# Designs tried in a protein design chat: VHH binders against c4kar8. Part 211

Target 1, 263 residues: c4kar8
Amino acid sequence: MAELSTPSPASPAPLDGGRGDELEKFTLRGARQILQLLQDLITHRGLITAHTGGGHSFMTAVLKVDEERGRVVLDPSPDPQANRRALAAPRLTCVTQLDGIRIQFPLVGLGEGQDKGRPALFAPLPAEMLRLQRREFYRLQVPLAHELSCLLKAEDLARKPVEVSARVIDIGAGGVAVVVPTGAAEFVIGGTLPACRLALPDGEPIELDLEVRNLNRQTQRNGTEQLRVGLRFAALPRAADTRIQRYIFKTERALNAKARGGL

## First folded at step 14 (VHH)

Design i14 (framework vhh_vobarilizumab_d1)
Fold by ESMFold2-Fast, scan of step 14:
Structure i14 (fold): chain B 263 residues (1-263), chain A 125 residues (1-125)
Amino acid sequence: as target 1 above (263 residues)
Amino acid sequence: EVQLVESGGGLVQPGGSLRLSCAASGFTFSDYAMAWYRQAPGKGRELVAGIDSGGSTSYADSVKGRFTISRDNAKNTLYLQMNSLRPEDTAVYYCARVGVTYYDSSGSTYEFDYWGQGTLVTVSS
């Protein structure tokens, strides 16, 4: 149960530390800090994974912060079912990342409607926001243009071995998060996937043993559903660790240069 | 500049009918939910009727079955058809633009960002 309270750093899954003592020092409760962080998410167009419970989530973004009315305005999903799940949920757990910094916050009292003629979701401002600036929690969001992939060795519905090429969506020192089509393979939390191959730029894939840490069925902003799998590096040779760190560093520099040199 | 201009108010006898119009300008009328408010002498402002961009309507219990809200997007005009008028309907009627519409299990909530100058409706004798 203790291990389940601290999800893999490779995952967008919510962090649930030791009842606040572990995470309290990273928790923002000041109204001005919360407003500024939400505004930073708008400015940097941060994509948010909103967890609605039951292993379901959808991708959204903060469209506006209404300080006078004490609320945030979120982009609804194009999938009506995802929006209905969100509205029925007693709480949304929102997870995002801004420049490698993990950000997590609850939203309670979600409603729907229109803002200036456009469909929107509304929620009161969160009373607290978690902001983790620790290197062990750092996750690089992999640019879609990189087409980074990991060949997973898993089992299908018939329990036969299958190889699934999964797109890597984020990567860090401790693991990766990948997306697979729904139904491509079966994954079990705590299960080990041996001899998987991570394809980094440089031609030769890295062979890795990966442990499944979390599973999340996510409705994309285009309305399609995908399975997001958080994977921990079970054992990592120094040479592989060096290549992963080099990729992260180079990609960070390229993203920083892009932000400074133009959009 | 957003402008809402009401017309059609006047003196009418109990049981009579009036049709109010609101001419909207300065924004894309068809994108917004619109509403009618009224303020009777010595009373606060009361929401009478609302209509969203898709044509769905809502009414205050005091006017339900007697008043009909409608819109003509080609003319940028909002209407309120008032039938079976009562002395209690005497008020200044305001056209309003809905900046935010919120729906939950308890019903609809409207948040307004612009109001017109109002048109007086007197139901007398």
Scores: ipSAE 0.021, ipTM 0.512, lowest interface PAE 6.6, mean pLDDT 83

Design i140 (framework vhh_7zox_3)
Fold by ESMFold2-Fast, scan of step 14:
Structure i140 (fold): chain B 263 residues (1-263), chain A 125 residues (1-125)
Amino acid sequence: as target 1 above (263 residues)
Amino acid sequence: DVQLVESGGGLVQPGGSLRLSCVASGFTFSDYAMGWVRQAPGKGLEWVSDIDSGGSTGYADSVKGRFAISRDNAKNTLYLQMNRLKPEDTAVYYCARVEVTYYDSSGSTYEFDYAGQGTQVTVSS
């Protein structure tokens, strides 16, 4: 079973196969909350992928929200066929992001017209919108001062158990990248390293299973060679996921404040 | 302000090559997976290739073995080397920041945000 799989080669955009009952806790149905979220998409110039069915989609954006008429105004595609498909579709499924939060909403009753003399697409305001935060590919570069490490349980060249303390160089919702000395252990892409221990600041090490995703040899500025190992979290417990997310959010916030010339 | 600026498109004969570039600004480029999507005339968006922050790559079956994606984190630049081009590769190519934003019982889903303005590639005799 694919836990947090690599995207399908055939998919240019996300496919939402989630259960309706499970998604209820992420669904906005208040008119004011929906209006505020749509205004946020305008303010942040969020690009929207609009799925018209049959594997077809086009890129659009919310140009404005007409609260008096209860409508959204969308940027039409430069492709006339995409616009024709959209107008013929019984429903559009719109997908976008704000700061790593997935936003998804339906539009029904799409029409065409003009806004301030320019072609535009119009649709009634959606009755519901989904807000989901799941980031698999975002990787926080771990500050050197944090001295984050992961104790890996691996095998040497003779297939004997070996423990390697590896420095964590990046971390995301789906895994970590670590560096190890060349030859410290044997790694096989797709192999599982059981009961590894991830040391986060301010707490006990997290015990978790890691799957080897990629291997890259790198030469450092001082001429030494290191093996960079990409590791996926396998079947991550909720408590461990929460601690990892807290570390990422806290560190990201601190780095963003520093970059803006704050404190 | 997040910006992605594509370049390198143009007209090329079948069997020819082009190298696309995308300069990113307004975010920490090295922290994100990046990708290329394309839209052929009269068609929907098609995922072409991606590269994660660690350098792992993926390719659509239609371009596998012909295209190579790469990145230069020091220059905040994403590249797509396109070889043995076919008329079917004619499209507007968009640089996009990649983020998997949803996990469900079927696995992760894949999403692009902050796509650039695109660069036209025309493969014609």
Scores: ipSAE 0.000, ipTM 0.146, lowest interface PAE 13.0, mean pLDDT 76

Design i141 (framework vhh_7yz9_2)
Fold by ESMFold2-Fast, scan of step 14:
Structure i141 (fold): chain B 263 residues (1-263), chain A 125 residues (1-125)
Amino acid sequence: as target 1 above (263 residues)
Amino acid sequence: QWQLVESGGGLVQAGGSLRLSCTASGFTFSDYAMGWYRQTAGNEREWVAFIDSGGSTTYADSVKGRFTISRDNAKNTVYLQMNSLKPEDTAVYYCARVEVTYYDSSGSTYEFDYWGQGTPVTVSS
């Protein structure tokens, strides 16, 4: 038989590099397609997480696409250190969502300057953009007004039990991403958080076992730093899965109705 | 422009040890997570070990307890200390710069950036 060399679920890590061809079908390389997608991010006010490497990232947004000069204009971080990391990085990996679809693209040759008298970051247009149109990659960006939270059962630096109320920033069929205050708890990639409680707007909290899949220290657009934690549903009861899917569906429907009104 | 150069591979008997090195140039090494991957017979690449910018490490189950990943930011170098080598460890080993990992329902992730020709390791029985 033939087996994939993908890491086991208990050891989350980068995928086998030989699978790069699977992503080719989702890669946009046409100049018009890239321009249109970037313009859609502006229109929908899409927030972008720009990874500068080493587990560091900051929140930005596309402010403008300059087609004639072949470049994008990005909102700089209010944290000067985050901007210095970005400018020193040979490459930014930008990750965002549009209509629940994950979008990812590289920016190379980042510079700084001003746009209409305001500080801005500039980069050449990306040569390619990845648009992952698969169900398992779908993530609903949780509206801030919903105040969705997950009570995490974790450990502090001394390995003592601690409960942390974390804000849910995105949710999908396979898991959630949450933000926690820096230093609130210790997280280990591959570690299990048992009996966590996900609070949806209606009904009792859903009790779930969550597995830590990724960690990212992110500088927000207001300059504050937060820890983003990616969590996978380790074991999801059918009733819980149904409730999560209903929340996603209802929220998408409401957001689509709002988008028809101008956003 | 950016470059990763792997070295330290060779022929070794089962139960032996090797230390692989990967020297980086053209980027701020201390800001990046680094990893080691290997390509075994059959041309399948698999992840081996990961170290973030803060020094936290993660290992594939097949090498846990035998391999140790470490880094020296002053030398722009990441290392893989391989102990208790088995014939199954025979592969070409590659150094990778980690940009972003993506997780799906199967637990798989995507590696966006890696460099170099690799360094071959042959473990005889």
Scores: ipSAE 0.000, ipTM 0.139, lowest interface PAE 15.9, mean pLDDT 77

Design i142 (framework vhh_7zox_3)
Fold by ESMFold2-Fast, scan of step 14:
Structure i142 (fold): chain B 263 residues (1-263), chain A 125 residues (1-125)
Amino acid sequence: as target 1 above (263 residues)
Amino acid sequence: DVQLVESGGGLVQPGGSLRLSCVASGFTFSDYAMGWVRQAPGKGLEWVSDIDSGGSTGYADSVKGRFAISRDNAKNTLYLQMNRLKPEDTAVYYCARVEVYYYDSSGSTYEFDYAGQGTQVTVSS
């Protein structure tokens, strides 16, 4: 075998090998959603890493969207070899981010020409775009079977201490959303709930301070009212953060295995 | 600077075994998920395996039951034990630091924000 020079990844490489089916539910296929997202990339001057295969990539940007012709116009590389590789590739895999969201999409049928007298690359609009939130913004929907709960230390209407066992409906690296019966306690946005206890399946409850971030009153079909409370982790020891991450990873993998009909 | 140094590759016959090692420096190793990706001649990068800071593992379907990923946080070292090797496993294997992105619903995906220089594994008789 020849000696190989490893290209340093300036951007994360596209992933395959069993990950494609797990990304399906988060793929945008609506024409208007795709156009809107491409226009957002133009507005924010989003830099795109275009992967051409064989470990090669170049930096580009969306210059405009031609809705009439169903085309996206891209900024060519200043490196003529990168442009030749792109034009020869059966597809480009484009990777970028916007406001902490990873965006990935394929482009097929790349051509070259001019836009307003300047060199440009163009391709048909992608039929799909992947849109993923960064870890800090993600919320895992907690399976009901897990019976995950958080014991909240709050106050009643008279500002007397009360403890409320709340069902956790979603969880992320930055916090949880819980549901409580209307009237169980008073919550104020920006208020801190000290020494709450998050019960995970794999050990003793985690003691943590929670900040109230949002409140949403929901009425269910049966007329039952509940309050959805969004709560931020004020601070977590690294060990607690690791346990929460482990729960999220294990639950995601189990749900993905079930979705694929796996064991 | 983040540095990942792979070792343990080589030429083996089908059915053989190899153990890859990766020594990490320049970051708190125990705080990151780590993984292995490979690139076969003329192909793109393929995810092989990952392990999070808590020791939970994932494997590509093509290597399940044959490969085992592990880590030694005290030594800042990631391992890949490769058993029952096939010609299709021939590739450059890269140690990578894993960045995890989560969805608004169930699921996650992985990106590699740094990779080492790689170690060549050739399975041939």
Scores: ipSAE 0.000, ipTM 0.160, lowest interface PAE 11.9, mean pLDDT 78

Design i143 (framework vhh_7yz9_2)
Fold by ESMFold2-Fast, scan of step 14:
Structure i143 (fold): chain B 263 residues (1-263), chain A 125 residues (1-125)
Amino acid sequence: as target 1 above (263 residues)
Amino acid sequence: QWQLVESGGGLVQAGGSLRLSCTASGFTFSDYAMGWYRQTAGNEREWVAFIDSGGSTTYADSVKGRFTISRDNAKNTVYLQMNSLKPEDTAVYYCARVEVYYYDSSGSTYEFDYWGQGTPVTVSS
């Protein structure tokens, strides 16, 4: 039931089919939630890539959800061969996006016919839908006034340990981006910086391990260069994860309230 | 604003034949599947025959081999030819526009709009 389909060349690959425990938290099984999500796909005219197996897929859309009869109605392909492949398939794997969130669900028992004189494909409502809300892609731009910093434990050009206080420019559930002066330390993509210290406004600095994911040299308006470093949180403890998420939520709420003229 | 007008019902002796007609107006007849449904006093309605927009036909087991459904798109008319009538065929027959139909591995599904007023058929022994 929580089984993710294999990747197809015509669709973005699943996040990680081998980690069922990780995907379970993103799986919707409530009838009301499934109906609402399908209705949202109709309202936003979400295009669906339906994988029929054997490397084949076609583009479709949800035309209608019939709650009383427990079925979904799909737009058939203008290619009759694609429809024949779909009807012969034991399962369709449907992949789509809504507001940047990946949605994936199976359909079994596909039929063909008409709805009010228009050709249509019919299937029972899926028993589950995967809604992959990737919180690690959400990035809060850190307000300059917060002066958020991270003390990095890195190496200099001679591979000697150095500590660099870096300004945090954005933060998400999966990591931070920081700015360091050019030449302050050497960073290697994939390298681990152990026991770094992230200073949040509320409480003691958080000690954590960071993995270097990207490097970007940026020229400032005054012509000087800064190094932007993307850093991933490695094996983040739950207490630290909670504090980081609380900071993000609290700051987002405060920024929204300030934009609306509230305190 | 849709209208279905049935005709051709009546009294007939067992073994006889009747032809029912249903003329449609108010919608693009050629786009829709059409069917016949019947209801006997004290019993629930049962579907009898179906014809899709392409002319493919399906029949209930109780009438297969005896009844023939056909259509004439130029006349916006669907017909039910009933041969070898039996007393158990006595019912009010309704012409219906098929709102939804589909075929899958488990069989066929038909959903009718009951827009006709019906035509009675009585078969005497």
Scores: ipSAE 0.342, ipTM 0.709, lowest interface PAE 3.0, mean pLDDT 82

Design i144 (framework vhh_7zox_3)
Fold by ESMFold2-Fast, scan of step 14:
Structure i144 (fold): chain B 263 residues (1-263), chain A 125 residues (1-125)
Amino acid sequence: as target 1 above (263 residues)
Amino acid sequence: DVQLVESGGGLVQPGGSLRLSCVASGFTFSDYAMGWVRQAPGKGLEWVSDIDSGGSTGYADSVKGRFAISRDNAKNTLYLQMNRLKPEDTAVYYCARVEVTYYDSSGYTYEFDYAGQGTQVTVSS
């Protein structure tokens, strides 16, 4: 067996369950476009989540683009273990947002060294970058104060029905990400959870059918494990879609006002 | 031990057809999205097609209308029916398992996990 996509910069990944071809329309492959987008990330001081595989990630930023050497310079993590995982990984999947637009790109061949006497990570320029302008790919990070929850109707390990109140950590037009204690319920990628209830701050809970898209285990500071579950809206009525979009818009407006009023 | 074994490649004239098969073992085949990727001589990997566990399919623009992906979960087998083949379709074709490699909150990021040894398709007169 071979690991097909990770060592090659010409890899077609990422794919989204048969929707990879649709994403090609949003893929930048021109060297000039890639350089410009990376420079925009520098200018806007965009924070990047770099996924190293196995559910691990760290925060980084593009510090510099070296056109002559065809490489990008990244801010290393203050956590030495995160940097070791990154250097050992066959590929980093870098995810960020610029003006609400999701930006995603792979980096392969990561190395370490110094830039102007400071520790840095280096990688060849990506051969491609995704620039997703569709609202369905935008995610609002839900303020903790909103206490947004989703009542999941799932099954336990013995296939008995169980209801789990999960905290919503992000929300978009296409779905939500929630956090549940590890072992609270059994989730299968591609499985459906019928008649779940999403509680927004205003109004009655929205009844939704949700499809499990991804799973990630996290160890919290107190040593407990939590499971992060990505859920797609399998069938979203227009009225529910309107309420969700209104919540996103209202919350973004409030967060932007708070940021502008900051020190 | 995850294993993917491709077959069905060969030499065919332009306009001809071939059917590729991939027999999977070592995992619950029906739970995974599966796909085909190819590598032409001197070029990188190109995604060709995929099919998720629910049967939804995707195709590269270069093969739309000519290729059809399908699966038989009872036989743990993935298929690619290739019609109206062109010289540009000449490549080694690999069967691949699609897995969520990197979690992000969007749920829209998957990467290939495993691939077989490949099967050569040559389209030539």
Scores: ipSAE 0.000, ipTM 0.134, lowest interface PAE 13.8, mean pLDDT 76

Design i145 (framework vhh_7yz9_2)
Fold by ESMFold2-Fast, scan of step 14:
Structure i145 (fold): chain B 263 residues (1-263), chain A 125 residues (1-125)
Amino acid sequence: as target 1 above (263 residues)
Amino acid sequence: QWQLVESGGGLVQAGGSLRLSCTASGFTFSDYAMGWYRQTAGNEREWVAGIDSGGSTTYADSVKGRFTISRDNAKNTVYLQMNSLKPEDTAVYYCARVEVTYYDSSGYTYEFDYWGQGTPVTVSS
């Protein structure tokens, strides 16, 4: 019988083996399809979050696809420690977005060198790429100009209540990703943050219960480190869901207009 | 308590058409992606087509151009229109609701598809 491919998930082990079969429909394995998708990421200037395992990641981009040598060329981090972690990792899990579609792929055998005299990271072309065309996986990258924030009700290291204003990096139907100052609060995967307040541009803040789903120390392209927290909406009221969806739709249309205008 | 009820299967000649229907209950249908899978005796389950809550569709290469998935949120129903049927399309067809947990910037998290009872389709030559 034909062997179905399993996706290369985030560093944690999969919760259910049947999940791999369900994602086969979104997996690209044709060499031509993979080359075209990587080229589309270059054309659209897609930023990639490369996960090195152990809760660490760095921001990168595909600079070039070297078809003759079967390689992809990546922009190295300005943080030498992030690059050392990447080179030591047995595998990178690369996550990005193209036209609202979530794209994920593994890179194995990462090396370093130079491309046209500039530092670069090299890896063999991925054998597969995951392209999730479901709208539930869509994440709007929040424009900095919106100053979208979420007031988190959390605890400090001494278990005392603390309020942290976190910048919202992305938002979707199922949750938000935020950045928090290092040491501002203690987060535990699976923990619940009650009565948090999400501030959208129009109207009063939305009160939400949020579940911590992931924690990641990310090294940005400018070399700074930040803690990214993935938060799931718990028991989202219909009115809140409608406001969030409306914000996403309005912002997508505005961003599309700006992209065509060159601004 | 959620439920998926498939209908519309049967015996059809090669080159013919069938429309499968799946009516959902017990959940807010418009909030979920829906899909169709099929399984033949002795083979693993195969994905056929998907439609998300926004109406975007995806298809397996083996059926692209021949099958069309659609939904009617007012009726809590997803459809699979099957045209130009071939003997190799013979299978039990299953309607599925996609249960999605948080999908985060760290990568894919757990996703589980719930299946109905299935409806058999036999395509004769």
Scores: ipSAE 0.000, ipTM 0.122, lowest interface PAE 12.8, mean pLDDT 77

Design i146 (framework vhh_7yz9_2)
Fold by ESMFold2-Fast, scan of step 14:
Structure i146 (fold): chain B 263 residues (1-263), chain A 125 residues (1-125)
Amino acid sequence: as target 1 above (263 residues)
Amino acid sequence: QWQLVESGGGLVQAGGSLRLSCTASGFTFSDYAMGWYRQTAGNEREWVAAIDSGGSTTYADSVKGRFTISRDNAKNTVYLQMNSLKPEDTAVYYCARIEVYYYDSSGYTYEFDYWGQGTPVTVSS
């Protein structure tokens, strides 16, 4: 287990690790703040990646928060194995984001059952939630309509060079998270992928050197498994940095305008 | 819009048996866990037995080995077979649709959102 540098929103960094003191100023322990944040996740239909340990996770969402009974209700995975891993885990580490801000919280004491006839997972309310309000942790969730992709220069299991067109799911000042089919290429944490090509709308692809920061095998809500790869920008040229920031700001403005009923 | 109708209660001698039935209408019965609760004079309602949508059963310690809960999804009916009845089983028995249930390391939690009119059971001697 290695602690990478500053974690991306995609990184499953443990809340109680050696970084506890650094993260204290971003930790919410007020009951009303925690309840409001959970309610905001419900209102915005925020997708949560729940890490069960051993490099496994599944997609979930908060369906309900019940202050009087002190519990949250979560959407179970359609994959029974993912649910069994979650129930066997001593803790879930839940990672999500709201308006580009990383949110992370533990759930302990997971149970399974039904809410109004529908399968559900139940857990006590978290005693703390991490809310990282730093520009360097901001990640834009990339709209599917943008078809944002990154052509990765990687190696297969036989060390042969392969090119993988990966879908970009989020992007920030420090890096990008992509999704690749399981087995498409071999990735090593700390490894460098040289001369990858990030295709932004309205311009030539940007050539980038990327460093692998994290890997997570994720069971989707539809039951399929995919590999999520967190990638850090290495030695990013000023012009490339400017184009990425421009894309982020432009897309944010467009999403905010669309949400407010813009055309 | 939806109903639970209990039947099968009555007067019985200690050591006897009764079979309670509860027929549901107005909701998708097979999707819900169902339970039986009872209320004795002067006491709050006590959970007796539950059966989930998959057929798994749970029982209160006071009735284990004597009562059996079962369901017939084709008839939208849940049953409680009560054997070796004791005077302390005297109560009004309620059928309930379970809105929320879950199990974790601390045990089972059941929350019901409806129960029927109840059916009285009196056990003498």
Scores: ipSAE 0.286, ipTM 0.689, lowest interface PAE 3.2, mean pLDDT 83

Design i147 (framework vhh_7zox_3)
Fold by ESMFold2-Fast, scan of step 14:
Structure i147 (fold): chain B 263 residues (1-263), chain A 125 residues (1-125)
Amino acid sequence: as target 1 above (263 residues)
Amino acid sequence: DVQLVESGGGLVQPGGSLRLSCVASGFTFSDYAMGWVRQAPGKGLEWVSAIDSGGSTGYADSVKGRFAISRDNAKNTLYLQMNRLKPEDTAVYYCARIEVYYYDSSGYTYEFDYAGQGTQVTVSS
């Protein structure tokens, strides 16, 4: 879908400056609010990254909310191993976005089966959902047509410097998420990648320092696995911040115009 | 218009065998898990057996080792082979389409949406 209401999933990386106490104000606990939010994810075909632990995740979606039986039905992975990891996990951490707003919720007690002849995963409705409305948590799903990339300065397996061109899949005020080919470079959570170059569609690449926030081997809906790296902007200059924000707002505007069928 | 038509019931002596058939129409049979449920006189519905679209099977403890469920997707037909029948197997047997099923660490759940008219199985001397 060409709609901003179907953004890519975000990482469950720790929130910058967020504590449990601060997150409580963003926590939905009302049954009707939770049901409505899950239904909104279905209506907008929101893609969900389900984290199963151990640095593994898979892409899923809510297929159905069964209010009478108090459960959610999810699209299983085409990779049987991803489904086995999910079923063995004590909980899933589900992360998605709706209109740029980060949504996160746990699922406990996952089962497998079928719904109307189609394979499905089943879980009780979550008791809580996080809906993060702060501007610093907003993430724009980068359109594939933009071919937005970030040249990462990292190290290979032998700890020699290497440059890797990574595809940017989402971007926000605090950082980017990129896809890196498996084995192209090694990353350490908390490590700094200096003088990386973020290529936006208009103008020269932005030179910036990136901090590795999270690493995840994500099983795609087609069954292939990719390494997803979450990167935080370290010491972002004001000019770079302004240019990134301009790109985000301009892209939102263009995507919203296309979704409405107008241009 | 979903239809399930059962056949093959009858009177049989203890230790005997019967094969039930169910012909399905009005939906893509091969996509759905299918099952057999039964109702003994004066009792509630009891799940007997299930088979998914891939051919994986499940059985109630009361019938394990005696009953075999199978399907022929080319003929849109579900079967239940009943061997070593006991008086306690006396019931109306219903073919049922499984709308939802799932299995977790606590067990399994089957939800049926359509059932046939049933076929009577009587095990008596």
Scores: ipSAE 0.213, ipTM 0.687, lowest interface PAE 4.8, mean pLDDT 85

